# Designs tried in a protein design chat: VH-VL binders against Cell division protein ZapC (zapC). Part 20

Target 1, 184 residues: Cell division protein ZapC (zapC), of Idiomarina loihiensis (q5qx64)
Amino acid sequence: MESESHWLWLFNTESGKLSVKLSDTDVFDTPYKPSQLVNIHFNEQMMDIEDATTFQIVSETLEAYPADKMPCAPQNAALNATAWCRFGRPQMPQSWHFQKSDISEWPLERRLCELNSGFDQGLFLILDTDDEFATCLLLSEGMQLSAIKSLRQYHVIKVTLNRLLPATVDLALSAQSNWGQQLA
Short names: E, the ipSAE of ESMFold2; O, the ipSAE of OpenDDE; V2, 0.75 times the mean of E and O plus 0.25 times the DockQ between their complexes.

## First folded at step 17 (VH-VL; framework fv_barzolvolimab)

Design a3 (from z3 with heavy chain Y111P; at its last look DockQ between E and O 0.73; V2 from the best seeds 0.81)
Fold by OpenDDE, look of step 17:
Structure a3 (fold): chain C 184 residues (1-184), chain A 122 residues (1-122), chain B 107 residues (1-107)
Amino acid sequence: as target 1 above (184 residues)
Amino acid sequence: QVQLVQSGAEVKKPGASVKLSCKASGYTFTEYYINWVRQAPGKGLEWIARIQPGRGSTYYNEKFQGRATLTADKSTSTAYMQLSSLRSEDTAVYFCARDTPRYWLRGWFDPWGQGTTVTVSS
Amino acid sequence: DIVMTQSPSSLSASVGDRVTITCKASQDIKSYVAWYQQKPGKAPKALIYSASTLQSGVPDRFTGSGSGTDFTLTISSLQPEDFADYFCQQHNSYPYTFGGGTKVEIK
């Protein structure tokens, strides 16, 4: 992979695809439709420093987890996350799909969460938060919301904070860290 | 040009309150967070609180909980910090500083206001 | 609260010198470190964020590195205008916290 400084945003008006040109031979396609995107007034645009930094931080965050515990490749998730953070259209909340949690406050440093629909539970990457809502990117291969509705991997959904559950992978890491400290 | 301009120096007695202002220009005021940081003479920097002007949501350092109050006026693009029950140890230069709206890059500040000196003395 | 231990508290250097300032966090803060320069009577100026990203307009002689708990700011060749105070800051979690500062003085 070439340096992020040489990466380009590509938007094909005919196909409606947003892509990242990583090299002359390597192009990554995001799954997002034109209707999900805003501020796209280009066919080709150089990725800026903030985008590159976002990608790096997200990648590092995801790479910290064991690969066998992650349902996606960190690079792909990071690229999609970066794309949404830059071009994603603000979503309407869809909290009713998910069960409530006992969480009253979500700490800033927790970048992963889980949501439970009653039919399924999925792992999500948090893309944005405020005092009321979280915008989340599905990392799991899929998630069933109802008998007739499912989310695809990298789908973005906005929910109230009281729907967020701690990620199982985070709990496991914390337990390991505590155990290590007790043994030391 | 992005700029934060703060109000002038304040001299207060212990127990009094002070309200500082921070006028923003050169960017969309409602999209960025405003943070407040103080620096006592010869000391380091201490984070006080932040406000999201668009929604008015605030988060406070527990050290200042109940004494500091952040507000924002969208019509004038001005952020305010009120600090009550002033003590001598509150003597410091108080800065407002802008924070990016990007979630994954949040928490670092650029630009800063020029600072406001608050002196608390009997 | 996360404690940021910055070292040294002061150093003397000459123009052209390589200067290194370190910051150690009390816990893992990933890459969420910012560096600021502050001159007397002035507000801090952002140099680096996210541990290694150079802020726009900042000379490339400033570099940030590190992850986890150990972070470094390096000035490859000190210039006359670089004599100032420098601060690290973690932006991983609330409350945001700063290092104690490093004063870079003329030798």
Scores: ipSAE 0.908, ipTM 0.945, lowest interface PAE 0.5, mean pLDDT 95
Fold by ESMFold2, look of step 17:
Structure a3 (fold): chain C 184 residues (1-184), chain A 122 residues (1-122), chain B 107 residues (1-107)
Amino acid sequence: as target 1 above (184 residues)
Amino acid sequence: QVQLVQSGAEVKKPGASVKLSCKASGYTFTEYYINWVRQAPGKGLEWIARIQPGRGSTYYNEKFQGRATLTADKSTSTAYMQLSSLRSEDTAVYFCARDTPRYWLRGWFDPWGQGTTVTVSS
Amino acid sequence: DIVMTQSPSSLSASVGDRVTITCKASQDIKSYVAWYQQKPGKAPKALIYSASTLQSGVPDRFTGSGSGTDFTLTISSLQPEDFADYFCQQHNSYPYTFGGGTKVEIK
């Protein structure tokens, strides 16, 4: 927690890069373009307590999974998630890339999901959800969406709930069988 | 600065309905959830439901499904809860409370309204 | 529904005492617990959320700890204004549920 009390948001106006200064020698770059962000009129500013708490909880959630089942470093995913939660511009839905499921509601506590484009199936971290949409951050190293389009790791996409699939890692960890919850 | 101001006390007979109001100020009403929580005399707290005022979307504790109805008026920044088919066990102080917009932190309440006492008796 | 079991139901303490209050959740709720203080005739006031994050304006003599199913609120040096009821609440999943409360009384 000492490191988080010294962490700074950085925005470089020349490169358009949003970053986190973790120490004098460590800077973490987010992959987001300025067009995807809001409230970026600063050079540096302190990470507030809500940002630090978000980082901690996301990191803790991802660290609970076996490391060989995660396609990402939990800290990197948590930094990008925290950045999007604070600076991410509201998304338009892009559900058409993904095959439908029969999900009609999504439990608040389920923080991971998978999406299937018909070309690829990726693991996502949910950044926000309401009764209609989920905003999802790609944890997988990349995901083909169509013959000509891919989504890169840590990039964000918004979909209707009927595109969400239970994450395979959650199904594998269940003490009670949830195979009846899989979509046919 | 952020405030939730609730309507005045109500006395009702069994079988009646009550509609409570919660006026928000000091923030953008449509960006935050409003939750409703009650406290019977000498008892703990019980969550009833929440509404997202921007979309009007609601989620109810199943205990209150079919009896509680949440609405919001964006033009007056006011949330409402109607509770129908009142029973003596519905006698309680009813609070509205604001929920943080941050998804990963959501579900804790600050601030709370001052509460509205509803008494159900014959 | 997730049951929050809070203990003790009451305690007596003197100004300056260190007090602890515990909550147990009926299932894993990670760090999703909040703590509230409630004085007679008043609405609850948030003290802590996400198990250990102190709400703005709350004195740092209040600390929260725990994860999973076991959670603790600690007041390091009780002040006269701290005599009140305290409630835990899980904010992991719907329906949100509260502990039964702990009355902290002057000894």
Scores: ipSAE 0.775, ipTM 0.874, lowest interface PAE 0.9, mean pLDDT 90
ESMFold2 (binder alone), look of step 17: mean pLDDT 92; pTM 0.943

Design a4 (from z3 with light chain Q55Y; at its last look DockQ between E and O 0.88; V2 from the best seeds 0.84)
Fold by ESMFold2, look of step 17:
Structure a4 (fold): chain C 184 residues (1-184), chain A 122 residues (1-122), chain B 107 residues (1-107)
Amino acid sequence: as target 1 above (184 residues)
Amino acid sequence: QVQLVQSGAEVKKPGASVKLSCKASGYTFTEYYINWVRQAPGKGLEWIARIQPGRGSTYYNEKFQGRATLTADKSTSTAYMQLSSLRSEDTAVYFCARDTPRYWLRGWFDYWGQGTTVTVSS
Amino acid sequence: DIVMTQSPSSLSASVGDRVTITCKASQDIKSYVAWYQQKPGKAPKALIYSASTLYSGVPDRFTGSGSGTDFTLTISSLQPEDFADYFCQQHNSYPYTFGGGTKVEIK
């Protein structure tokens, strides 16, 4: 993905859709409602270099995982992640949906996590962490949060760090590395 | 127009403490991390710690844990680093540096202070 | 800690030369490498971040490449103002760590 500099952000004020124009005939729609977004006063706006670099790095991160282990198309996840990083409204934490873990710190380099609602366990892309919270984008097709509530793919939720679980795909890759190191 | 202006040179004896300042201007102080990096004479660069000035949250290189303390004053847009129990090995130029607010791009430093020389000698 | 091994430690070059500096990370750091230029008595100045993204205002004779563990900074046609020290830095994980540096001198 070497040339994303000519992609455009589109915001349709009538429908409330935030989209990326990839070409004259290809438009990617994000699933976000206007109430979840900020700074969307435009109809059309060029992606800047930081947006393009973010898209590239997220794409590369997801493409490094085996395709059969990923519940999403990496490019689609990266487009939605880039959109949220640029236009996503700061969220209040909703940690009460999720079971606690033993984790109190999360290493900067760990970009995937899992959350467990007690009903379901989903794979997430981390969009931001600090010393207290993580902002997480759902990669799994969907996730039941309670008896009557679910989270849709690519939607975003904020939680305290003690809800994060290591992603299964990262544990599998770590085990392969350990085996290779131990056997070699 | 972003600027980081650091306090003047310091000469200290072993066992003393030093508190360095870094005054920020030209951007929203609370939105960016401030990192501290040092360079001993003729040596490479060494990362010490960072602070998020809005929350006051900090993260330290283990090498400096227990000796370095970062603080920030939002009203003056000034970050501080205190280093205690100084040793001759702490002689270096100390820089403050700004870190982008973009999580996926974070960890590289776009603006640096001019540096503060700290000399520790008996 | 992630060790950044930079080479060469020094080189002599003439104006107009193509210069190549390498860094090897002790672990996979994806594309999280930055490159800095440092003049004597001054703070470093950013050149490149995320392995290949040119920082604003940096001349395009500077290019960065690589991913994983092996990274390269290239100056396509060395200019008089480019004689300086150069450092790589990983920004993948704490603690952030720097390469040992490369001094680029006038031949």
Scores: ipSAE 0.732, ipTM 0.868, lowest interface PAE 1.2, mean pLDDT 90
Fold by OpenDDE, look of step 17:
Structure a4 (fold): chain C 184 residues (1-184), chain A 122 residues (1-122), chain B 107 residues (1-107)
Amino acid sequence: as target 1 above (184 residues)
Amino acid sequence: QVQLVQSGAEVKKPGASVKLSCKASGYTFTEYYINWVRQAPGKGLEWIARIQPGRGSTYYNEKFQGRATLTADKSTSTAYMQLSSLRSEDTAVYFCARDTPRYWLRGWFDYWGQGTTVTVSS
Amino acid sequence: DIVMTQSPSSLSASVGDRVTITCKASQDIKSYVAWYQQKPGKAPKALIYSASTLYSGVPDRFTGSGSGTDFTLTISSLQPEDFADYFCQQHNSYPYTFGGGTKVEIK
C-alpha cells in the first residue's frame, strides 16, 4: 500500500461513486450514494493530513481487536469511516429502531458500541458524538431492524446516546487485561 | 486568520468570582470547541473545561465542577468562563484554546488565546 | 485521571543536537497524544497531534512517535528558536491531562 499521503479521493460523477485511490492498481470503493455525501466538488483530490490521520487512528483502533472477533477488515472499515467523516451528510436521528440502554453518559474513549433493534444486535464504530447523539457506522455484515428493514455493512445511522450499548469485544478485552494483571 | 483574543488581567480577593472572555475570529465559531486551560506560575498546564458553542454543551474537569461555568455568545463569537469561590491557588494564566470538531481528532488545541492573568490575593 | 509522566524535566543541548523528550501515560491511550511548545510569557503552540501527525507549519525536524503508554518527541537538529518548554498532552479521554513539561536550555 502507498503512504496515506499519496492517497486520492475520487468521485465519479457518472456512477456517483466515491473511491479512494490507494495506489496505481488499488482503488477502494465506498458504498455511499451521492445523496449521502456533501462537499464533493472534485473528480480527484489529494487526501489531506487530517483524513490520513483519521484513517490511521481508526485503523489502529480496529486492529487492536482479535480478527476473529471483528466482522470486517479494519482497513475497509477505516476507509469508509474516513470517507464519511470527511464527506458524510449529517443524518437525522433514527433512535426508534433500537432498544434503550441504561447508559446516560458515553465516555469519549469508547469508540465501539452495539445497538439492539429487538430483531438483531450489531457492532458499530462511532464516527461522531455530542451530548445527545452518536453517529455510528455498522461494522457487522448486516443488521435486521424490523421484519422488512435491514442495514447493510457500513451503513451510517444516528441515534440518541441512550441507545448505545457497550461493545462485547471491549468487555472481553477489559476482562483479559484484568486477568493478566492478576496473574502478574 | 484564526484568532482568539482574551480579556485583560484580573485581580480578585478570595471568595470572589471572575469572568473571562475569549473572542474568536477567522473561523466558524459554532463548529469548533473552546477549551479553557490554566497555568499556575512555574507550573504545568491544567485543563478546566470545554464548550461546544453551537449547542452550548459543556464538559468540566471534576476538579472545577460547581465553580467553573462556561458560556458562549454566538452573536459575538465570544466564549466566557466564570470561576467562583476564588482561592489563592487559582492564581494563574488562563488560556482559551480551540479544539477541532472532528471526533477522531478531538482533544488537542491548535489555536490559543494570549492568556489572561488572574491573581487572587488578600 | 490519566497521569502523563514527562521526562526529563529539563535538559541542556546545543544547536544541532538531537533532542528526545518522553511521555509515559498511566494507562493505554492509544495514539491520542499532542505535543506543544511554549516560550516564556506566551501561549503554547501546537507541534504534534495524534502521537505522530505534524501540525501545519511546524518544521519537519519535529517528530512524534509512540503508542499505548510510551510517547516521544524528537527534535532531529535543534535550532536556536527551539529553546523553550515542551509539554505532552493526552487527548484520549476526559479530563485532558498534560505532562509536567520539559525545559530545553542552551548548553
Scores: ipSAE 0.915, ipTM 0.947, lowest interface PAE 0.5, mean pLDDT 95
ESMFold2 (binder alone), look of step 17: mean pLDDT 93; pTM 0.948

## First folded at step 19 (VH-VL; framework fv_barzolvolimab)

Design d1 (from z3 with heavy chain R55K, light chain Y94W; at its last look DockQ between E and O 0.82; V2 from the best seeds 0.82)
Fold by OpenDDE, look of step 19:
Structure d1 (fold): chain C 184 residues (1-184), chain A 122 residues (1-122), chain B 107 residues (1-107)
Amino acid sequence: as target 1 above (184 residues)
Amino acid sequence: QVQLVQSGAEVKKPGASVKLSCKASGYTFTEYYINWVRQAPGKGLEWIARIQPGKGSTYYNEKFQGRATLTADKSTSTAYMQLSSLRSEDTAVYFCARDTPRYWLRGWFDYWGQGTTVTVSS
Amino acid sequence: DIVMTQSPSSLSASVGDRVTITCKASQDIKSYVAWYQQKPGKAPKALIYSASTLQSGVPDRFTGSGSGTDFTLTISSLQPEDFADYFCQQHNSWPYTFGGGTKVEIK
């Protein structure tokens, strides 16, 4: 893979596609519509150091989990996450789709979460948080919200913090680490 | 040019309160976070608290919970920290520092104020 | 709280020397480490963030590396203006915490 320093943001006004040019022969398309994006008044734009750093951190975060436990490729998720962090339009909260959790304050170190709609439960990557809300990227292939509504992979949704559940993969890792410490 | 300018030195007695200011310029004040960090003489750095001036949301080091209060005035682009029930151990240089709004990069400080010396003595 | 153990506490070096400062976290903090330079009577200056990203305007003789618990700041060729205190900081978990600092002195 080429260095992120040479990557370019591409926006095609005609197709409405936001893409990342990774190399002369490799272009990654994000699933996001123009209506979901801001500051896209360009055809080509060099990826800046912050974007590159974001990609690296997100990638490293996702790669720390067993591949068989992740519903997506870390690189794809990281590219979409980076794209949203740079160009994503602020979302209106849609917390009513999800069951409440017992969490009032989300730990800073937890970058994954799960949300339960009552119909389905999905794995999400946290893209942003404040004292009230979390913006989350769906990593699961899909998620049923209701009888008539579903989310597609890499859909971004904003919810109140009290909807966040610990990710199963995180709980498993924590259990392993604690066991290791007890044996040491 | 990003700049954080802090208020002048303070001398206080134990039990008193102090309110420090940090005026920001050169960027959109409401988009970034302001952190407060102190450094006691000959000691390391200690994080106190963070505020998001746009929303006014705050997060405190538990060590200072109940004693430190962060506020921000958007109209003047000024952040404030009030520290009450001052002790001799609170003698330090207090810095305000800017923190990026980018979630995945958040928590490091790219610009700092010049610092305010607070001396607590009988 | 996460403890950042910084070493050495002080070192003496000459202009042109390669200098290495290490910081060890008490737990896994991924890549959430920043490095600062501080000169006497001045505020800290940001050098590195996210373990290895160079802050804008900082000379490329400064490099950060590491992940998990072990982190390193390297000055490839020490310059006269580099004699100062250096601090690591984790921003993975609340509360943010700093290393004890390293004083780089002229030999």
Scores: ipSAE 0.922, ipTM 0.950, lowest interface PAE 0.5, mean pLDDT 95
Fold by ESMFold2, look of step 19:
Structure d1 (fold): chain C 184 residues (1-184), chain A 122 residues (1-122), chain B 107 residues (1-107)
Amino acid sequence: as target 1 above (184 residues)
Amino acid sequence: QVQLVQSGAEVKKPGASVKLSCKASGYTFTEYYINWVRQAPGKGLEWIARIQPGKGSTYYNEKFQGRATLTADKSTSTAYMQLSSLRSEDTAVYFCARDTPRYWLRGWFDYWGQGTTVTVSS
Amino acid sequence: DIVMTQSPSSLSASVGDRVTITCKASQDIKSYVAWYQQKPGKAPKALIYSASTLQSGVPDRFTGSGSGTDFTLTISSLQPEDFADYFCQQHNSWPYTFGGGTKVEIK
């Protein structure tokens, strides 16, 4: 990874845009507004080793899935995930848009989940979990939450664990390793 | 300077309990997880449990469920592990160890306490 | 539980030698492997996490590699202070589990 040790966090104080400078000619813009972010009092800041490692692991995790089964470029998801893990403002949960399940505990190794609004079922990347909540980043291109509200790709929402569903792509992989076994 | 300082050696009889302490300094105690890991004489390492000191949330290796209890005192930056119904196979050095708050990097231990020897014998 | 099978259980080497230790997971753990060094009577010291990321303060003669189920720790030029026990650990799934260890001894 030639450029990861030289990647820079950029924050444009006039536009309020958080970005990653990947090279002299390549800048990746995150979709997050300043109201969604914390610790953004800089113009340029070196990406630290933990940020770079997070990017690498998220990328590798998503690259393990067939490209035609993923609604996003793994690198784009990993850059946004890394940005949110570093600069994302803590959220209040917004579970009411999603159907409930019986899940009270989520396996550590399951880094993807799905949420079902009754209108759509979207694929999400988990950014954090605790004993009550999961912070989830939308991988699908948009997700209708109600008749009048939608969630845009790469935006983040916090929900109680009892809204999480196993990702369909992971159920297929689990079936390959275990006859008849399914995950909840 | 991150430090984890553990309580002194314990000698116990089978059936007793022991409560070990791990005092943290040099970082914000509630931002990192504390894990407990043991090493029996001449054996490998075995993970026991993890606590989130800020919330008191715990997760236990099922092998120790019902016997191990993790707590934390935020005011003294001290984590505790109580192990009950001790048996001779519980004779080991018990370590506390710090775990990163970063979700995608969790589960490896960057700083360890010096260890507490627990000897269970009749 | 994920079993971490580490080999060899021991090896003899001289200062300056290249040493390779391997660890095989019983299932896919992606890159979630850490490596530790442990000297007699001491707590383990972290060397590598996430398969290949070097812990701060660890000399760059230590290299981790691998993904999926097969992982290696390499010491490119063994130093006198490197004679110790080495353990791999998976941090993919609960419960966290460790390899059986490799004792690196002076020849």
Scores: ipSAE 0.709, ipTM 0.851, lowest interface PAE 1.2, mean pLDDT 90
ESMFold2 (binder alone), look of step 19: mean pLDDT 92; pTM 0.937

Design d2 (from a2 with heavy chain R55S; at its last look DockQ between E and O 0.77; V2 from the best seeds 0.00; counts 0 for: pae E 2.2 > 2)
Fold by OpenDDE, look of step 19:
Structure d2 (fold): chain C 184 residues (1-184), chain A 122 residues (1-122), chain B 107 residues (1-107)
Amino acid sequence: as target 1 above (184 residues)
Amino acid sequence: QVQLVQSGAEVKKPGASVKLSCKASGYTFTEYYINWVRQAPGKGLEWIARIQPGSGYTYYNEKFQGRATLTADKSTSTAYMQLSSLRSEDTAVYFCARDTPRYWLRGWFDYWGQGTTVTVSS
Amino acid sequence: DIVMTQSPSSLSASVGDRVTITCKASQDIKSYVAWYQQKPGKAPKALIYSASTLQSGVPDRFTGSGSGTDFTLTISSLQPEDFADYFCQQHNSYPYTFGGGTKVEIK
């Protein structure tokens, strides 16, 4: 990823937009509001190695899935994820929107999950986890939480671990791997 | 500058317990994980457990489950590891190590303590 | 547990030599590999994380590469201070596990 070394974080105080300058002609806008962000007291700053590494790993993770199974472009998701990891404000848990799962512990290697609101089910990228909560970024185009409330793509929400469901795409991959091993 | 300073060498008998300390400085103690890793003489490194000092949440290698206990004191920026029911096989140098708080980069250790030698002998 | 098979266990080299150390994971760990240098009586020192990201302050003669199951640490031109033990580590999943180590000795 030769280009990441020249990427810049941009924050426009007037518009309240956090963006990534990828090149002289290419700027990516995140959907996040100033109220959702911290440490944004800058106009522009170089993306550091940690951010670049985060972007790379997230991108590679998402690119490993078939494109037709993913509801978003890996690059866009990775940029938003990286932005949140760097500037995202800690969220209050909102677990009540989602149905409980049978999961009490979440494996570190599982970076995708699904959440079910009873109205809809969405695919999420896990941005952070501890022994109690997971911070998740919506990859699906949208997700209905209730009759009057919906999430937009790349919205970040924090939930208890017992709300996390395995991602369908991961289950499919695991099934394929197991079949391959049985045939070998 | 980031620094992890560990307690001194320990000599224990089998069946005894030992409590090691790791004092952190040069950064916000509650934001980074502290891991414990040991190295037996002539052997490789073995991960024991990690603690998030801010929340107190811990995760243990199953090999040490029930014997190792991690704690942290925010007021002194000090992490502790207690290992009980000591065996001769527990003879090793024990390291504390800092781990990044970022989920996607988690699990590697950028700063290490100087190590504490624990000797278990009859 | 994920097994990290590190090779070689030891090697002899001269100053200026290109040195290559490899680690093979028992399963796909994506890019979650770290490399450490350890000198006698000292704690390990971080060199690389996430397979290829150079730790701050580490000379650029150290490079990490690989993904999936096969990983490599390369020292492009060995310096006198580089004679030491080196370890790989997977940071993909709990429990974190290390390679067996490689001793780089002076020829």
Scores: ipSAE 0.822, ipTM 0.917, lowest interface PAE 0.6, mean pLDDT 94
Fold by ESMFold2, look of step 19:
Structure d2 (fold): chain C 184 residues (1-184), chain A 122 residues (1-122), chain B 107 residues (1-107)
Amino acid sequence: as target 1 above (184 residues)
Amino acid sequence: QVQLVQSGAEVKKPGASVKLSCKASGYTFTEYYINWVRQAPGKGLEWIARIQPGSGYTYYNEKFQGRATLTADKSTSTAYMQLSSLRSEDTAVYFCARDTPRYWLRGWFDYWGQGTTVTVSS
Amino acid sequence: DIVMTQSPSSLSASVGDRVTITCKASQDIKSYVAWYQQKPGKAPKALIYSASTLQSGVPDRFTGSGSGTDFTLTISSLQPEDFADYFCQQHNSYPYTFGGGTKVEIK
C-alpha cells in the first residue's frame, strides 16, 4: 500500500499553511498555525517511511472502531496526527483545564482517552506518552475548556496522566468482551 | 555506528545476584529506550524490562518485578540490569536492545548488544 | 499476556525457494508485529516492524503482511545467508512477547 505513496509535505510561507499533497489534484490542509510548529523551513518535503507507517497505524487503529461511534473520519485524524508527530512544537502541560482522575498508569495499547474540563468532555487520540504526560489530539468536533477558551477538532493539548479517562468506546468494547467470554 | 557492547559471561550459584552492563555508543543515549531480553538455551526470547535512560523511569515484565532492577548511568552511556535470587532456569543469554523513540511505532528493537551468557549451576 | 503462536517450528529449503512463516496472536494487535532473524551464537537482527515496514538495510526479498491476529513473513528467493532462526514479536502491549521461532535449515 505505502509502496505507491507519493505524498509530500507542503508549507506555504505566505498563508502559513502546513498541508499534505495526496495527488496532483488533492491537498489536505492541517489546522495548525506556524507558532505551533517546528522544522517548517521548506516548501515541499518528501514524506518518509516512518511518517507513512505512522499514518497507516493510526488509520488502522481508528478504523477498528464502529464508524457511528467516532466523531471523525479516520483518515483525516491520521493525517493530522502524522503531521503533529512530525512537526508539532513541544507542548507545556495544560492539565489545569481538566479534572483529575485516580489513574497513574496508562496501558501502552490504549490509544484513545477522554478528558473532562468541567464544561465539556471530549474524545482524544493519544499522540505520545511517557511516564508523566500524554499529548492528546481532539477527535470530537470541539471542546469547551473554560468560560472563554475552546479547543477545536484535531488540535493538541498536553496533560499529566492523572487527567486521562478511559474512552467510552473502549469501555463498551470491554463490556462486550466480558459478555462474550461468559457465553462462550 | 550505533553499538551496544555488553559485559562478559558470568557463572553463578543459585541464590546469587548478577549485574550486567550495556554500553551504548554512536547515538544520544538519553533519547532512546533500552530493553532487556533473554534467551534460555534452545528456547525463545523473553522480554524482561525497559528503561528510559534520560528520566530513569522503568517498566518491568511482571514475571521479573522484584528480582530485576534496571539502572542507567548517563555520564558513561551505560545501562545496567541486576537479577537477584538466581535459579537454574535463569541460565540464558541476556541481550540489551535499543527501542525507537516514536510512540506509535515503539516496541521494536533496531539494535542489539552481542549478549551476555549467565550460567546458574550448583 | 499476548501469546504469539509461530509456525512452522522448522522447515528445510534450498537456495532460491520461497519461504513463508506465519505468526498468530491470541488477540487483536492491529499491525504491531516485528520480525527478527537470528543466527547461531548471534544477537537477533531486526527485519520488519509494524507488520510490513522494512527495517533500513534489509533486502526487499523480505516482506511482511497481515493485521489483527494473522501475520506472515515471506522470503521471496532464499539466499545462503538467510538460513537462520526467525522470530515474530508483538509490540502492541506490555509485556512484549515473542513467537516460539522458526528454524530455516539448508536441505
Scores: ipSAE 0.506, ipTM 0.812, lowest interface PAE 2.2, mean pLDDT 89
ESMFold2 (binder alone), look of step 19: mean pLDDT 92; pTM 0.943

